# Designs tried in a protein design chat: VH-VL binders against q9vr94. Part 7

Target 1, 124 residues: q9vr94
Amino acid sequence: GVTEEQMWSAGKLMRDVCLPKYPKVSVEVADNIRNGDIPNSKDTNCYINCILEMMQAIKKGKFQLESTLKQMDIMLPDSYKDEYRKGINLCKDSTVGLKNAPNCDPAHALLSCLKNNIKVFVFP

## First folded at step 21 (VH-VL)

Design y6
Fold by ESMFold2, look of step 21:
Structure y6 (fold): chain C 124 residues (1-124), chain A 116 residues (1-116), chain B 107 residues (1-107)
Amino acid sequence: as target 1 above (124 residues)
Amino acid sequence: QVQLQESGPGLVKPSETLSLTCTVSGFSISDYYVHWVRQAPGKGLEWLGVIYWHGKTRYNTPFTSRLTISVDTSKNQFSLKLSSVTAADTAVYYCARELWYSFDYWGQGTLVTVSS
Amino acid sequence: EIVLTQSPDFQSVTPKEKVTITCRASQSIGSYIHWYQQKPDQSPKLLIKHASKSFSGIPSRFSGSGSGTDFTLTINSLEAEDAATYYCQQSSSRPYTFGQGTKLEIK
């Protein structure tokens, strides 16, 4: 596993790519999402989708379970891994039925499920 | 080794501007959120504000009109300016690094006394 | 803004005893509470983050618990070096706020 400092740095890289694409999403709103306060709007959902795509967790609105498990193993400190693996597996069907949904709805559904099923919630 | 170090004048006259710098080593200031926190003698800790990545700032509400936090990435420094000071601004001023919601490293603090 | 109220303000304690310090938030803050130790003429030092996660290098006698509005810092076998003032701090929302502090002294 990686350190919390390396996890922070990876998060900064993802924000540097995604946050400028969604100017209506402020740094404060992004920090609130990181803290588990997940709004439901087109701009915030698509910001979340951008981050999840960089993590290889979502592709064309479909949750990528195996890829997500591999990326979490690479990007999380060892002390986080067991809880994240459990939460990720509990969310394997979170985007089912949202195929072709607009406004990045699958990304909102996936992250909301992860927040509800992971005790120590972090998000880039 | 991560270190933060505050510097600036220890004595400031009422109505003038308090000006401090924080010099950091062991990390790039542009890679983390960095905060100013103060502590009046014998009192608790008071959060003043933060500078985010790329220079955006947020200030505690009572200080919005008086406080400026800025960064000089070429010197790995950030600064605090607090205008129109009174005796109530006498405090030890700390800079601190945020990592994942908490302040993991603090400067040693510098006492600023507002007195004529 | 979120007010944090610590209890007690001051406690004189004997080495090897268990010490409990509480922090109550004026509204729910989940687990976004952090504990710091401050010795005289020193800066605060992080002990516990996210209510219960120990910071690197912190002695195992320090632990934290709680969620929502009620939080506890516990020192399970007090040592003389633990004489200090302890602060809780929330990061649930800006402005970040601190409790008023709890001073522990050795008798």
Scores: ipSAE 0.515, ipTM 0.844, lowest interface PAE 2.3, mean pLDDT 90
Fold by OpenDDE, look of step 21:
Structure y6 (fold): chain C 124 residues (1-124), chain A 116 residues (1-116), chain B 107 residues (1-107)
Amino acid sequence: as target 1 above (124 residues)
Amino acid sequence: QVQLQESGPGLVKPSETLSLTCTVSGFSISDYYVHWVRQAPGKGLEWLGVIYWHGKTRYNTPFTSRLTISVDTSKNQFSLKLSSVTAADTAVYYCARELWYSFDYWGQGTLVTVSS
Amino acid sequence: EIVLTQSPDFQSVTPKEKVTITCRASQSIGSYIHWYQQKPDQSPKLLIKHASKSFSGIPSRFSGSGSGTDFTLTINSLEAEDAATYYCQQSSSRPYTFGQGTKLEIK
C-alpha cells in the first residue's frame, strides 16, 4: 500500500483542484470538513462532490461501490483498508433516492455516512 | 529525514513581542500543516495555532489577538509572533508537523522566559 | 473545547510490570486520539496514533485501544527507559487539546 505521506499528497492535489471552483467555501470550512464537521449547503456539498468525483466514489450523484473499493485498495495505506472496506459497504445505499441537482445532496449524504461508519476517516 | 528546529531569543521583556522561527528540513514547507505548541515549566501541553500548507492560519481562541504565524518559503522557515507578553507566556515553544491529525515530528523546543 | 482527562496523574511501578494509562474525552472523538511520550528535557514523541496504530520505531510493548470517549495506553512489560510523562491528544476538532499528562516513574 501507499504511505500516509503519499495519501496526504494526493489529498492536497484534490483540494487544490476543487476548492478554487467554489469561492464561497472558505479554507476554514474545508478544513472543518476534513475534520468531520460537514455543513449542508449547496456550495459545500458540491465542493465535497468534486472531491468524491476525483476519488471516483460518486458519479452523477450515484455512489460507485466497486470503483470506491478499487480506489481504496490503491490509495490507502494497508492499515486503513479493513476499516474503510467495512464502512464503504455500510454506505452502499447512502445516495439512493437523492436528487443530485442543484444542491449535490448525494455527496453530502455519502460523506456523512462514511464519516459516521469509519473510525479513522481521512478526507482532503 | 524530517526535522524541525525552533530558534529565537530566550529572554523577552513584558509587553514586548516574542518572535520565534521554525526551520524545517526533509519535507516541503508548502505541503504540510505546521503547528505551534507550548509548555509552561512543569505544566502540560497547550496548542497555540496552525499554519496550513497554503499559508492560511488558525489560532487558539485565547491567542487570536496576539498571535501571528507566517511562512517564509525561501528560507524553509515558519515564524511565530506573540505580542504583549507576560510572565504567563514563559514556556518551551515547539513547532510540530501534522500528518493526518497527529504530530509525527516535533522540534526540540526552545525556552522563552518573560522577565523584566 | 474537548477536555481530555488522564488517569492516573502519577504512577510508580517496577520493571516488567504491566502499565495502563487511561484517557477520557468530554465528548465522543471516534479514534482521533494520539499518545505521546515525553522524557525530561526532551520534546514529545509520537507513540500511538488513531487510538491503536503504532508509530514507526515504537517498541511492541506499547499498544493503544479504545474508541468514542475512553482510551487506553498499555505498556505490556515496563522497561527502565519508559520512565516519562505520557500525554493523550485529540484531533477530532479544533482547538486540538491534550490530557494533563501521566508521569510514570520506575522503582
Scores: ipSAE 0.774, ipTM 0.925, lowest interface PAE 0.6, mean pLDDT 95
Fold by OpenDDE, fold request of step 23:
Structure y6 (fold): chain C 124 residues (1-124), chain A 116 residues (1-116), chain B 107 residues (1-107)
Amino acid sequence: as target 1 above (124 residues)
Amino acid sequence: QVQLQESGPGLVKPSETLSLTCTVSGFSISDYYVHWVRQAPGKGLEWLGVIYWHGKTRYNTPFTSRLTISVDTSKNQFSLKLSSVTAADTAVYYCARELWYSFDYWGQGTLVTVSS
Amino acid sequence: EIVLTQSPDFQSVTPKEKVTITCRASQSIGSYIHWYQQKPDQSPKLLIKHASKSFSGIPSRFSGSGSGTDFTLTINSLEAEDAATYYCQQSSSRPYTFGQGTKLEIK
């Protein structure tokens, strides 16, 4: 598996891609999101959506369970995979019935669900 | 190889400002949070504050009025300034890197003694 | 702030024995607890992070467990080199805080 540093670096790259697309999302807010403090606004939700899309976790507002599990297996250190697998599975229906446009509600719902079901949570 | 190293004068007079530098290598200074932790002689560890990769800081409540942490990306250095020091500020001061909420690498620490 | 209380404060043991150190948090911190080893005149060294995850290069005789408010560091088959002070630390909320430490001496 990857090291925590490698995971961290990969996350940083994703942030570097998505954050510039949403200038109303400050670096501080992004850091808070990383640490599980997830606000609910159009800009932050769509920023989160950008990251989740890069992770192949969400597509057109629909959670991609199998894709997420596959990416998790690649992107996480081995010691954390079991916990994340369990949490991810618990969120399989977190985006059902939610409209993606214009507020990226599915992304917010998915990330919130993951945060609530993974003890050691981290986002890019 | 990840490395942090503290440096400073070692002796500071009461009421003066304690100034320390943390020089890092083996990782990008802009990719990690760095914390300052101190340890009085024979005592436990006390968290002082943190500086984020973007320069934002957070200080422990007792130090908010007299602690300043800064970063110099051009030198790969973090700095700590603690003003109005007293004997109670005598301690070994550490800088430590945070990775996923834990301090995975520490400097060797530098002893600062406050004495007249 | 979150207060971490370790038990015991001091322990003297013989080599090859099993040692257990406890850390209790004043409130739930999930798994955001880490264990450090500090030998005399040295900086703290990360042993276990997030309650049970061994840090790289740490001998297998070190292990951690627990969640919520009660956590344990276990050293199986103690070695003489394990003489040190051990600290737990929480990162659930700021300010980050440490336990008071457990000094382990080897007979």
Scores: ipSAE 0.601, ipTM 0.890, lowest interface PAE 1.0, mean pLDDT 94
Fold by ESMFold2, fold request of step 23:
Structure y6 (fold): chain C 124 residues (1-124), chain A 116 residues (1-116), chain B 107 residues (1-107)
Amino acid sequence: as target 1 above (124 residues)
Amino acid sequence: QVQLQESGPGLVKPSETLSLTCTVSGFSISDYYVHWVRQAPGKGLEWLGVIYWHGKTRYNTPFTSRLTISVDTSKNQFSLKLSSVTAADTAVYYCARELWYSFDYWGQGTLVTVSS
Amino acid sequence: EIVLTQSPDFQSVTPKEKVTITCRASQSIGSYIHWYQQKPDQSPKLLIKHASKSFSGIPSRFSGSGSGTDFTLTINSLEAEDAATYYCQQSSSRPYTFGQGTKLEIK
């Protein structure tokens, strides 16, 4: 299986791809989001959306439940899987009705739901 | 085989600047967060600050005017400078790596004594 | 700043006993609490991360629990080598902070 160091390295790659696209999001703000401080602004929400798209968790504002469960099985250490599977399923409707919402609101809604329903929550 | 090693002078005079180096092996310092933590003799652990990816730093509030953390990527080294030291800065100084919110590897620590 | 208060500060314990150390946070920190063991003249060692995940190579007698503001480190059957000072640390917000420590001695 995947190690926590491999997970960390994949997270750094995602941040290195997404953060330059949103120059108003500082490294400190991105790190705050990683630690669970999830603000609600267009720039931060769209940064989160970029990360979630790279995880194949969101597409055109819609939570990709099946893809997310498949990626979780492949990319998380075994000790994370049971809690994540449960939390991911609890969030299956978190973006319902939001696909046309502005400011990348579906990404904010999805990440907020996952944070609230996964005890051992990690984010790049 | 992750290893962190602190080095620097063990004795520093009051009002001078304490300078320490953390040399790391088994990982690149640009790939992880590295923290400085200290412990006064017989006391608890005190977080000093961190260097993030790409060199951004954050310091604990009491130290923002006295503390500088820097990196030399070519030597795989972190440095700490603490200015205007007093006896209260006598402590064992540790560098530590963060992986997913916790400190998974620590250096052996180096004792710095501030005395005339 | 998030204050972590450990209980007790000091405890003299008999081998094979179950030992419980409590850490209380001044505000909710979810599961972003971690536990370290420090023996005299040694560096801290990570025991438990994310409230309840055992770090690699840690004996199964160590476990952690809790969420929100109240957290517990449990040593199920104490061994003599477990005499040490134990610290909790939060990573919910910066500055990261440590509890004041709990020293365990063997009676």
Scores: ipSAE 0.546, ipTM 0.861, lowest interface PAE 2.1, mean pLDDT 90
Fold by OpenDDE, fold request of step 23:
Structure y6 (fold): chain C 124 residues (1-124), chain A 116 residues (1-116), chain B 107 residues (1-107)
Amino acid sequence: as target 1 above (124 residues)
Amino acid sequence: QVQLQESGPGLVKPSETLSLTCTVSGFSISDYYVHWVRQAPGKGLEWLGVIYWHGKTRYNTPFTSRLTISVDTSKNQFSLKLSSVTAADTAVYYCARELWYSFDYWGQGTLVTVSS
Amino acid sequence: EIVLTQSPDFQSVTPKEKVTITCRASQSIGSYIHWYQQKPDQSPKLLIKHASKSFSGIPSRFSGSGSGTDFTLTINSLEAEDAATYYCQQSSSRPYTFGQGTKLEIK
């Protein structure tokens, strides 16, 4: 697996890509999301969606379980993987029935679910 | 290797401004959160504030009016300025790097004594 | 702010003994607790992060456990070099806060 430093760097890069696409999302709000405070708004949800897409965790508002598990092995240090694997599986249906447009509701639901099922929350 | 090093005057007069610099190496200052923590002689650790990689800062409530943390990317340095100091501000001051919520690397600390 | 209370404040032990230091949070902090070792005239050093994850280079005799409000740092088979003050620290919410410290002396 990757080092925590590499994981941190990768997360920063994802922010650098996604934040400019959503100018209504301030860096403070993004920091809050990182810290586990996840608001529910169109802009923040779609920002989260951008990050999750980069993680290959969501596509067209649908959770990609297998892709997420694969990407997890690449993106996380080994010591994090077991907990995340369990949490990810618990969230396999978190986006079912939710409409992606226009508010990116699946992204919010997925991230919230992951946060609630992973003790050490990690997000860019 | 990751390294942080605090520097600044060891003596500051009351009501003056305490200024410290944290020089880092082994990593890019633009990629990490850096915190300032102090420790009064014989006492515990007190969190002062943080600067994020994007330059935003957060300060502990007691220091919001007199603490300023900044970054100089050209010098690979962080800075701390604490104004209107009193004897209560006498402490060893540390800068520390945060990696996913923990302080994984600390400077050696620098003692600042506030005295007339 | 979240208050962390360590126990005991002081412990004197002989080498090879086992020591347990506890840290209690005034509210639930999940696993966002970290343990540091500070020797005299030195800076704190990270031992355990996120309650139970050992930092790189830390001897296996150091371990951490707990979740929510109650956490424990355990040092098995103490060595003379383990004489230090140990601090817990929470990063669940700002301001970040530390326990008052536990001073460990080795006889």
Scores: ipSAE 0.075, ipTM 0.762, lowest interface PAE 2.9, mean pLDDT 92

Design y6
Fold by ESMFold2, fold request of step 23:
Structure y6 (fold): chain C 124 residues (1-124), chain A 116 residues (1-116), chain B 107 residues (1-107)
Amino acid sequence: as target 1 above (124 residues)
Amino acid sequence: QVQLQESGPGLVKPSETLSLTCTVSGFSISDYYVHWVRQAPGKGLEWLGVIYWHGKTRYNTPFTSRLTISVDTSKNQFSLKLSSVTAADTAVYYCARELWYSFDYWGQGTLVTVSS
Amino acid sequence: EIVLTQSPDFQSVTPKEKVTITCRASQSIGSYIHWYQQKPDQSPKLLIKHASKSFSGIPSRFSGSGSGTDFTLTINSLEAEDAATYYCQQSSSRPYTFGQGTKLEIK
């Protein structure tokens, strides 16, 4: 398995790619999202979408369940895997009906569902 | 092995600036958030502020006018300056690393006494 | 600012006793609470993170629980070396804050 330090480093790489693309999203706002305070604005939703695409969790507004489960096995410490697997499966339909929604709304819906169904919520 | 160590003068005169350095090894300060926390003798822990990955800082509200946290990535060090000190600033000062929301490694702490 | 209130402030305990320390947050913080042990003249040491996840190398007698606003640290069978001050810390929002501490002494 992956250590928490390796998970942190992978998360930093994703933030370093995605955050500069959304200049209205400050480091403080990104940290609030990391801590589970998930705003509903175009810029924050599209920052989240960028991160989720790098995790191979979302593609063109559609939740990629099997790819997400595969990436979870690669990117999370062993102690996180059982809870995340359960939470990811509970969110399999979170983007249904939203594939054409504007403002990266599917990403907001997916992350909100994951946050609500995973006790130890971590996000870059 | 991850290690943090505080250094600086143990005695500072009132109204002067308290200046401390945290030297880290076993990780790069540009890859983690690092915090200053202090503890007055016989009292609890007080969070002072943080420096983020790319040098941005956030300070606890009472200290925003007096506190400066900065980094020297070439020396793997970060520093604290607290201006206009009084006896109330006498404390053990700790630096600590944040990993996924908690402080997993702490320095040994350095006592700074403010007196004339 | 999120205020953390620990209870008790102080407790005299006997070896092998089960000890419970509580931490109450002024608003919901999910599971973003962490527990530290500080022995005399030492720096704090992380015990429990994310409310209930044990840090590496921590004895199994230490456990944590809770979610939302009410959290506990439990020492199931106290050892003499557990005499220390215990702090909770929240990371739900900045500024990060600590509880006032709970000091445990051996009878």
Scores: ipSAE 0.538, ipTM 0.854, lowest interface PAE 2.1, mean pLDDT 90

